# Ledger of designs, part 6: VH-VL binders against Protein mesh

Target 1, 209 residues: Protein mesh, of Bombyx mori (Silk moth) (h9jiq1r811to1019)
Amino acid sequence: GVAGIFGDPHIVTFDDLQYTFNGKGEYVLVRVDHSQLKLDVQGRFEQVPRNIHGAVNATHLTSVVAASNNSQTIEVRLRPQHAQWRYRLDVFANGKRVYFDRTALRVQYFPGVTVYQPMYVLNQSEIVVMFSSGAGLEVVENRGFMTARVYLPWTFMNQTRGLFGNWSLDVNDDFTRPDGTLASVDLNNFQSAHRDFAQHWQLTDREQR

## First folded at step 19 (VH-VL)

Design u1 (from t1 with heavy chain Y58I)
Fold by OpenDDE, last read:
Structure u1 (fold): chain C 209 residues (1-209), chain A 122 residues (1-122), chain B 106 residues (1-106)
Amino acid sequence: as target 1 above (209 residues)
Amino acid sequence: QLQLQESGPGLVKPSETLSLTCTVSGGSISSGDYYWSWIRQPPGKGLEWIGEIYYSGITYYNPSLKSRVTISVDTSKNQFSLKLSSVTAADTAVYYCARDSTYDSYYYFDYWGQGTLVTVSS
Amino acid sequence: EIVLTQSPATLSLSPGERATLSCRASQSVDSYLNWYQQKPGQAPRLLIYGASNRATGIPARFSGSGSGTDFTLTISSLEPEDFAVYYCQQWENWPTFGGGTKVEIK
């Protein structure tokens, strides 16, 4: 199954449900919390920078943090436009910045996770994260915007929670809150999605990775 | 042991193009382990990074010089070159070629050429 | 660009004395800061990389410390060959150098 964040921003759940998200702060994108299978993918959303026309009333994805089971934590962060020398994305492994632009460093192995820059990329604008659990994360920078996709094997079905929904082949349970209750969301009202569902997946400072 | 050597005219007229070549010996540019940079130092002043090139041909330039700088690489000759167009007296400097290396995710310039003075004068 | 400010501009000391050189960044450069030594008529030589790691062949009397915006190069006991200009250089963004500190003999 595949879920992702696109645009300014739009979310596509694992069950292919689409809705608009425009929150600020840290949010749980995917969470699986079982004794033998764990996954935590978080996203940071910030205000879109001002442009020549002034302030922009929108948010965009600026960082993704992920860990699975006992793997090392991997963070992929969007670099500011004025600071994209060589690297459009920053990658952090165990809190330390790592680079993937050199031949010998294109693929790197960390405890429980492999991270690499695809061969067709030279400026670290695309990073792929593959966890030993089978979960995958793809982060792409394009024209100043960050996109993230999460790939899951069938072993994760019926276990996922967060903004990317419950992967169950049933869109009716995608808006499950952290407390297990099902939110009633008007898909034609982005305020409803945020108020009734998304805000409940916002992380507090102590919960942030 | 790795050696870098700058070569080119030591005198360039204003508005013309400064052209230098760095010849690398004792190591291969095409190894993919390093970037190759040009750095200059005006007389009695500090250092300024001009730009760099990877063996694949990808380049990055100092924004202040980007419009005038072209760096290229010739892996068959184990050389990389610098072209700086529309030079003025302000471009008078000792020009160094250097190799950047990495260890434990840190980057640094570990090998330098001896430098070559380029004077812009009519 | 990230501006590195070195102080003092000139440091006059005698052999055997301790030298303390400062480098301040206009914004955080994490630990991506290097120190170079340059003698007249020569190219710079790498001393310290990653704020605190001595390069190969560099004497133990050279040490680096700091992170973020404030960095220090220390020469515990100056040798005659240590009188030179020292530059800090950051690699958080495209490389920039400080203005240099000249360590001269008193």
Scores: ipSAE 0.806, ipTM 0.901, lowest interface PAE 0.8, mean pLDDT 95
Fold by ESMFold2, look of step 20:
Structure u1 (fold): chain C 209 residues (1-209), chain A 122 residues (1-122), chain B 106 residues (1-106)
Amino acid sequence: as target 1 above (209 residues)
Amino acid sequence: QLQLQESGPGLVKPSETLSLTCTVSGGSISSGDYYWSWIRQPPGKGLEWIGEIYYSGITYYNPSLKSRVTISVDTSKNQFSLKLSSVTAADTAVYYCARDSTYDSYYYFDYWGQGTLVTVSS
Amino acid sequence: EIVLTQSPATLSLSPGERATLSCRASQSVDSYLNWYQQKPGQAPRLLIYGASNRATGIPARFSGSGSGTDFTLTISSLEPEDFAVYYCQQWENWPTFGGGTKVEIK
């Protein structure tokens, strides 16, 4: 299975439910806390910079942080467009910046996780993270926007929680809050998705307040 | 031991194209896994990075010069080259080629050519 | 563009004195800051990489410190060959160099 974040921001759950929300801060994208399988993937959303038409009331993904089982934590962070020279994305392994800009550095191994950029990509615009647990993360930068996809084997079915849903094969229960209650969300109303569902998956962040 | 040597005309007329070649000896451009840069220094002034090339042909340029710069590589001759179009007197400088090396995620220019002065004058 | 501002522009000292050179970045460059020495008619020579690591063959009297936006190169006891121009250079984005600090004999 696959779930992802695209655009400003457009979410596709593991059950193929699509929705948009406009929140700022850090959110749980997918979490598994099972005795044999642990996964934590979080996303940071920031307000889109002002354009020539004034303030923009939208957010976009700027960072993804992921760890699985006892792996090192991998962060992939969007570089601002004015700083996207050779590197479109920054990659950190347990907080240490790492680079993939040379043939010998294209694939790098860290405890519990392998990180690489695809063949023929040397500008760090595409980063693939493969955990030994079987979970995968793909992060792509295009024209200043970050997209992310999380790939999970079927063994994570019914065990996921967060903005990417619970992978029950039923879209009707994907809006499940951390406390287990089901949100009623109007898919045509971005405020409903944030108010009734997404904000409950937000991590504590005093900067937002 | 690795050596870099710039070559090309020392005098270029305004509006023409400045062309330089860096010849690498004691090492191979297609091995060793390095980027290869051009850097310039106007007389009495500081240094300005122009751009770089990887042996595969991928290039990155200083945004302020990008519209006028072409860097190319010929791995069979163990050389890389700079072309800077539409030059003016402001392009008068000592031009260096340099190797971009890395250690422990730190990056730096560890080998430099001797430099060649290029004067733009009618 | 990340702008590096070096101060002072000129540092007039005698042999044996301690030299302290400053480099300030317009935005954080973490520890991705290098120092080079350049003598007249010569190419720059790498002294310090990653803010504080001496390059191979560089004498122990050269040391670097700092992170983020403020960086220092220190020459603990100046020798005659140390009178030169010193440049900082960052690698957080495409390379840019500071304007240089000329260390000259008083």
Scores: ipSAE 0.603, ipTM 0.819, lowest interface PAE 1.8, mean pLDDT 89
Fold by OpenDDE, look of step 19:
Structure u1 (fold): chain C 209 residues (1-209), chain A 122 residues (1-122), chain B 106 residues (1-106)
Amino acid sequence: as target 1 above (209 residues)
Amino acid sequence: QLQLQESGPGLVKPSETLSLTCTVSGGSISSGDYYWSWIRQPPGKGLEWIGEIYYSGITYYNPSLKSRVTISVDTSKNQFSLKLSSVTAADTAVYYCARDSTYDSYYYFDYWGQGTLVTVSS
Amino acid sequence: EIVLTQSPATLSLSPGERATLSCRASQSVDSYLNWYQQKPGQAPRLLIYGASNRATGIPARFSGSGSGTDFTLTISSLEPEDFAVYYCQQWENWPTFGGGTKVEIK
């Protein structure tokens, strides 16, 4: 299954449900907490920088943090505009910055996870994270916006929670809150998605990785 | 030990193209572990990074000079070169070539050429 | 670009004295700041990388500290060969250098 977040921002759940999210802060994108299988993918959303036309009333994804089972924690962060030259994205493994621009470092292996920059990418604008559990994370920077996709094998079905929903082939259970209750969301109301569902997956300082 | 040495004309006329070559010895430019930079220093002033090149030919330039700068690499000769077009008196400087190295996630210039003075004058 | 401002422009001291040099960045450079020493007629020499790591062969009297926007190079006890110009340099963006601090003999 594949879920993702795009643009300013648009979310597609594992069951292909689409909705708009506009919250600021850090949120659980996907969480699996099984005795034999664990996955935690978190996203940070910040205010879109002002442009030539002025302030923009929107948020965008600026960071993704992921870990699975006993893997190292991988963070992919959007570099600010003033810092973009060789690199569009920063990558951290257990808090230490790592680079993928040199030939020998295009693919790097960490405990429980492999991280690499695709061969066709030259400026670290795309990073792929492959966990030993089979879970995958793809982060792409395009025109100043960060996109994230999570790829899961069948072993994760019916176990996922978070903004990417419960992967069950049933869109009706995608808006499941952390407490197991099902939110009623008006897909045509941005406030409904945030108020009734997304804010419940917002991380506190204590819960942030 | 690694050594870098700049070579080229020490005098260039205004509006012409400045051309320099850096010859690397004691190590291979094709190692893939380093970038190779040009840095200049006007007389009595500070340092300005011009640009860099990877052995594969990938280049990055200072935005203020990008329109006039071309850096190239010749792995067979273990050299990389700088071309700066449309020069003016403001381009008079000591030009250094340097190696961009990395350790423990930090980058720095660890090896430098001795520098070559290029004067722009009619 | 990220602008690095060094202070003071000139530092007049005697051998044996402590030298403290400052470098301020216009924006945060995290810890991606280096220090170089340059003597007349020579190329710069790397002293400190990553704000606080001494390069190979650099005497222990040289130390660096700081993060974000404020950095300091300290020479605990000046030796005659330490009188030179010192530059800070950041690598958060394309490389830029400070204006330099000249350490001269009083």
Scores: ipSAE 0.788, ipTM 0.895, lowest interface PAE 0.8, mean pLDDT 95
Fold by OpenDDE, look of step 20:
Structure u1 (fold): chain C 209 residues (1-209), chain A 122 residues (1-122), chain B 106 residues (1-106)
Amino acid sequence: as target 1 above (209 residues)
Amino acid sequence: QLQLQESGPGLVKPSETLSLTCTVSGGSISSGDYYWSWIRQPPGKGLEWIGEIYYSGITYYNPSLKSRVTISVDTSKNQFSLKLSSVTAADTAVYYCARDSTYDSYYYFDYWGQGTLVTVSS
Amino acid sequence: EIVLTQSPATLSLSPGERATLSCRASQSVDSYLNWYQQKPGQAPRLLIYGASNRATGIPARFSGSGSGTDFTLTISSLEPEDFAVYYCQQWENWPTFGGGTKVEIK
């Protein structure tokens, strides 16, 4: 199953439900908390900077943090505009910055996770994270926007929670809150999605990685 | 054992194109482990990074010089070259080629050529 | 562009004295700052990388410190061969160099 966040921003759940998200702060994109299988993918959203047209009332993804089971934590962060001369994304493994633009560094192995830059990319505009659990994360920068996709094997089905929904092949349970209740969301109202569902997945300081 | 050596004309007329070549010996440009940079230093002044090239041909340039700079690589000759167009007296400098290396996620210039003086004069 | 400002421009000292060179960045460069030594008629030589790591073959009397915007190169006891121009260089953005500090004999 595949879920993702795109654009400014749009979320596609594992069950292929689409809705608009416009929250600021850090949120749980996907969480699996089982005794034998764990996954935690979080996203940071910031206000879109003003442009030549003025203020933009939207947020965009600026960072993704992920860990699975006992793996190291991998963070992929959008570099500031002034620092995007060679690298579009920064990658952190257990809090340490790592680069992937040399032959010997293109693929790097960390405890429980492999991170690499695809062969056709040199400027770290695309990073792939593969956890030993089988979970995968793909982060792409394009024209100043960060997108993220999470790939899960079937073993994760019916276990996922967060903004990417419960992967169950049933879109009706995608808006499950952390407490297990089901939110009633108007898909044509981004404010409803945020108020009734997304805000409940916002991370507190205690829960932030 | 790695050595870099700049070569090219030491005198260029205004508005013409400055052309230099860096020959690398004792190591291969095609190893894929390094970037290869051009850096210049006007007489009595500091250093300015011009640009760099990877063995695949991908380049990055100083924004202040991007419109006039072209860096190329010839892996068969183990060389990379600099072209700077529309030169003026301000482009008079010692030009260095250097290797961009990395260790522990830090980057630095570890090997340099001896530098070659290029004077822009009528 | 990240501008690196070095101070002082000239430092006049005697052999055996301690030299302290400053490099200030216009914005944070984390620890991505290097120091180079350049003698007349020669190319720069790498001294310190990553703000505080001594390059291979560099004497222990050279040390670097700092993070963010303020960095320092220290030569604990100047040797005759240490009188040269020293440049800081950042790699948070495209490489830029400071204006240099000339360490000259008093």
Scores: ipSAE 0.765, ipTM 0.891, lowest interface PAE 0.8, mean pLDDT 95

Design u1 (from t1 with heavy chain Y58I)
Fold by ESMFold2, last read:
Structure u1 (fold): chain C 209 residues (1-209), chain A 122 residues (1-122), chain B 106 residues (1-106)
Amino acid sequence: as target 1 above (209 residues)
Amino acid sequence: QLQLQESGPGLVKPSETLSLTCTVSGGSISSGDYYWSWIRQPPGKGLEWIGEIYYSGITYYNPSLKSRVTISVDTSKNQFSLKLSSVTAADTAVYYCARDSTYDSYYYFDYWGQGTLVTVSS
Amino acid sequence: EIVLTQSPATLSLSPGERATLSCRASQSVDSYLNWYQQKPGQAPRLLIYGASNRATGIPARFSGSGSGTDFTLTISSLEPEDFAVYYCQQWENWPTFGGGTKVEIK
């Protein structure tokens, strides 16, 4: 299964439910807390920078942090546009910056996780994170915007929670809050998705797994 | 032992194109683990990075010079080259080639050519 | 562009004295700051990478410190061969160099 964040921002859940929200801050994208299987993927959303037409009332993904089971924590962060002379994304392995811009550095191994840049990429515009649990994260920069996809094997089915839904094969329960209650979200009203659902997945402490 | 050596004309007329070649010996430009840079130093002044090239041909340039700079690589000759168009007296400098190397996520220039003075004068 | 400002421009000292050279960045470069030595008629030579790591073959009298925007190169006891110009250089963004500090005999 696959779920992702695209555009300004558009979310596609593991059950193919699509919605948009303009929340700011850090949110749980997907979390699994099973006795034999752990996953925590979090996203940071920031205000879209002003353009030549003035203020923009939207947010965008600027960082994704992920860990699975006892792996190292990997963060992929969007590099500011003025600093994108060569590298489009920054990658941190347990808080230490790492680079992938040479043949010998293309694939790097950390406890419980492998991180690589695809062979055709030299500017860190695409980073792939593969956990030993089978969970995968793909982060892509395109023209200053970050998109992210989370790939999960069937062993995660019905065990996910967060902005990417429950992977129950039923879109009607994807708006489940942390307490287990179902949010009533009006898909035609972007404020409803944040107000009634997404804000409940907002982190009160940025460093939580 | 790796060595870098710049070569090319020492005198270039204004508005013409400055053209230099760096020859690498004692090592291979095609290794895939290094970038290859041009750096210049006007007489009595500091250093300015011009740009760099990977063996595949991908380049990165100093934004202030980008419109006038072309760096190229010829792996069959173990060389990389600089062309700087539309030169003026401000382009008079010692030009160095250098290897862009890395260790433990730190980047630096560890091997430098001897440098060649290029004077722009009519 | 990240501008590196070195001070003093000239440092006049005698052999055996301690030299302290400053490099300030216009914005944080974390620890991605290198130091080079250049003698007249020669190419620069790498001394310090990553703010504080001596390059291979560099004597222990050279040390670097700092992070963020303020960096220092220290030569604990000047030898005759240490009278040269010293440049800092950052790699947080595209490479830029400081204007240099000339260490000369008093």
Scores: ipSAE 0.536, ipTM 0.812, lowest interface PAE 2.2, mean pLDDT 89
Fold by OpenDDE, fold request of step 21:
Structure u1 (fold): chain C 209 residues (1-209), chain A 122 residues (1-122), chain B 106 residues (1-106)
Amino acid sequence: as target 1 above (209 residues)
Amino acid sequence: QLQLQESGPGLVKPSETLSLTCTVSGGSISSGDYYWSWIRQPPGKGLEWIGEIYYSGITYYNPSLKSRVTISVDTSKNQFSLKLSSVTAADTAVYYCARDSTYDSYYYFDYWGQGTLVTVSS
Amino acid sequence: EIVLTQSPATLSLSPGERATLSCRASQSVDSYLNWYQQKPGQAPRLLIYGASNRATGIPARFSGSGSGTDFTLTISSLEPEDFAVYYCQQWENWPTFGGGTKVEIK
């Protein structure tokens, strides 16, 4: 299954449910917490900077942090526009910055995870993260915006929680809150999605990876 | 042993284009392991990074010089070059070519040419 | 642009003395800070990379410390060949250099 968050931001769940997200802060994108299978993907959302047209009342994805089972933690962070001299994205493995722009460094192996820059990318604007559990993460910078996709094998079905929903082939259970309750969301009202569902997946300082 | 050597005219007239070439020996530009940079130093002053090039041809420039700088690479000759247009007296400097290396996620300039003085004067 | 400010501009010392050079960044550069030595008529030579790692062939009397915005290069006991200009350089953004510190004989 595939889920993702795009630009404005717009979320597509594993069950292909689409809704608008406009939260600020740290949120759980997808979480699996079972004895033999663990996945934690978090997203950081910040206020869109003021542009030549004025203030923008929206947030955008600026960082993604992911770990699976006992893997190292991988963070992919959007570099500010003025600092994109070589790299569009920063990558951190266990808190240390790593680079993928040289031939010998294009693919790097860490405990429980492989990270690489695709061959057709030279400016670190796209990063692929493959965990030993089979979970995959793709992060792309395009025109100043960060996009993230999570790829999961069938072994993760019916186990996922978070903003990307419960992958069950049933969109009716996608808005499951951390406490297991099902939120009623008006898909035509992004405030409803946030108030009734998304805010419950916001991480506190203590919970942030 | 890796060696870098700058070459080009030591005198350029104002408004003309400064052109330099760096010849690399003892190693291949096409290895894909390094960036190749130009750095300059006005007489009695500090160092300024001009720009860099990867063997693929991708370039990155100092924003203050970007509009006037062009760096190119010729892998067949194991050389990379610098062109700086519309020069003024402020562009008088010793120009170095250097190799950008990395170890343990840190970058540094480990090999340098001896430098070549370019004077802008009418 | 990240501005690196080195101090003092000139340091007058005698052989055998301890030299302490400072480099301050206008914003955090984490540990992506290098030190170079330059003698008259020569290209810079790498001394320290990543704030505290000695480059290959660099004597143990050279050491680097610091992180974020404040960095220090220390020469524990100056040798005659150590009198030169020293530059700090950062890689957090496009490379920039400090103004340099000249270590001269007192």
Scores: ipSAE 0.805, ipTM 0.902, lowest interface PAE 0.8, mean pLDDT 95

Design u6 (from t1 with heavy chain Y103H)
Fold by OpenDDE, look of step 20:
Structure u6 (fold): chain C 209 residues (1-209), chain A 122 residues (1-122), chain B 106 residues (1-106)
Amino acid sequence: as target 1 above (209 residues)
Amino acid sequence: QLQLQESGPGLVKPSETLSLTCTVSGGSISSGDYYWSWIRQPPGKGLEWIGEIYYSGYTYYNPSLKSRVTISVDTSKNQFSLKLSSVTAADTAVYYCARDSTHDSYYYFDYWGQGTLVTVSS
Amino acid sequence: EIVLTQSPATLSLSPGERATLSCRASQSVDSYLNWYQQKPGQAPRLLIYGASNRATGIPARFSGSGSGTDFTLTISSLEPEDFAVYYCQQWENWPTFGGGTKVEIK
């Protein structure tokens, strides 16, 4: 199953439900918390920078943090505009910045996770994270916007929670809150999506990675 | 044992194109571990990074010179070259080629050519 | 671009004295700052990379410190061969160099 956050931003759940998200801060994109299977993918959303037309009342994805089971934590962050001369994305493994723009560094192995830059990319505009659990993360920068996709094997089905929903092949349970209750969301109202659902997945200080 | 050597004309007329070549010996440009840079230094002044090239031909340029700079690589000759168009007196400088290396996620220029003076004069 | 400002422009000292050179960045460069030594008629030579790591073959009397925007190169005891121009260089943005500090004999 595949879920993702795109551009404006727009979220596509594992069950292919689409809704608009416009929250600020850090949120749980997908969480699995079982005794033998763990996954935590978080996203940071910031205000879209001003453009030639002025202030933009929207957010965009600026960072993704992920860990699975006993893996190292991998963070992929959008580089500031002034620093995007060679690298579009920064990658952190357990808090340490790492680069992937040399042959010897293109694929790097960390405890429980492999991170690499695809062969057709040299400017770190695309990073792939593969956890030993089978979970995968793909982060792409394009024209200043960061997108993220999470790939899960079937073993994760019915176990996922967060903004990417419960992967169950049933879109009706995608807006499950952390407490297990089901939110009623108006898909045509991003305020509803945030108020009734997304805000409940906003991370507190103690939950942030 | 790696050595870099700049070559090209030492005199260029205004509005013409400055052309230099860096010949690498004692190592291969085709190594994917390095970038290859051009850096210049006007007489009595500091250093300015011009641009760099990967062995595949991928390039990065200083934004202030991007419109006039072309860097190319010839892996068969173990060389990379610089072309700077529409030169003026401000382009008079010692031009260095250098290797961009990395260690522990840090980057630096570890090998340099001896530099070649290029004077722009009519 | 990120501008590196070095101070002082000239440092006049005698052999055996301690030299302290400063480099300030207009924006944070984290630890991605290098130091080079350049003697007349020669290409720059790498001294320090990553703010505080000595390059291969560099004497222990050379040390670097700092992070973010403020960096320091220290020569604990100047040798005659240390009188030269020193440049800082950042790699957070496209490579830029400071204006240099000339260490000259007093």
Scores: ipSAE 0.545, ipTM 0.834, lowest interface PAE 1.3, mean pLDDT 94
Fold by ESMFold2, look of step 20:
Structure u6 (fold): chain C 209 residues (1-209), chain A 122 residues (1-122), chain B 106 residues (1-106)
Amino acid sequence: as target 1 above (209 residues)
Amino acid sequence: QLQLQESGPGLVKPSETLSLTCTVSGGSISSGDYYWSWIRQPPGKGLEWIGEIYYSGYTYYNPSLKSRVTISVDTSKNQFSLKLSSVTAADTAVYYCARDSTHDSYYYFDYWGQGTLVTVSS
Amino acid sequence: EIVLTQSPATLSLSPGERATLSCRASQSVDSYLNWYQQKPGQAPRLLIYGASNRATGIPARFSGSGSGTDFTLTISSLEPEDFAVYYCQQWENWPTFGGGTKVEIK
């Protein structure tokens, strides 16, 4: 399965439910926590900068951090557009910045996780993260916006929680809050998705990776 | 042993194009392990990074110079080159070529050419 | 653009004295700060990379410290060959250099 988040932000759950929210801060995208299978993927959303037409009422993804089982923690962070020279994205492995801008550095191995830049990319605009657990993360920068996709094998089915849903094969329960209650979300109202669902997955400072 | 050597005219007229070549010996530009930079130093002043190139032709430039700078590479000659258009007296400087290298995610210029003075005067 | 401000502009000392050179960045550069030495008529030479790591062949009397915005190069006991201009340079974004500190014989 695949779930994704796009820069404006637009979310597609593992059950193919599509919705938008404009929340700011750090949120659980997908989490699994049971005895033999562990995954934690979090996203940071920031206010879209003002343009020549005035204020923009939207947020966008600016950072994704992920770990699976006993892997090192990988963060992929969007560089500000005025600072995107050689590198469009920054990558951190357990907090240490790493680079993929040369042939010898294209694929790098860390405990429990492999990170690489696809062939033909030299500016770190695309980063792929592969966990030994089978979980995968793809992060792409395009025109100052970050897209992230999480790929999970079937062994994660029915075990996910967060903004990417619970992967039950039923879109009607994807808006499940951390306490297990079901939110009633009006998909025609972006405030409803945040108010009734997404804000409950928002992290405090001590809960962030 | 790796060496870098700048070459080109030492005198350029205002409004014309400054053109320099860096020849690399004792190593290969085509290895894909390094970026190759131009850096300049006006007489009695500090250093300014101009830009860099990867052997594939991928370039990055100092934003203040970007509109006037072209860096190119010729892997068959093991050389990379600088063109700076519309020069003025402010472009008078010693021009260095340098290798951009890395160790443990730290980046630095470890090999430099001897530098060549380019004077812009009428 | 990340501006690096070096102080003092000139440091007049005698051989055997300790030299302390400062480099301040206009915004955080983490530990991505290098130090170079340049003697008259010569290209710069890498001394310190990543704020505190001595480059190959650099004597132990050279040391670097700092992170974020404030960095220091220390020469514990000046040798005659150490009288030169020293530049800091950052790699957090596209490379920029400080204005230099000239270490000269008093």
Scores: ipSAE 0.571, ipTM 0.826, lowest interface PAE 2.3, mean pLDDT 89

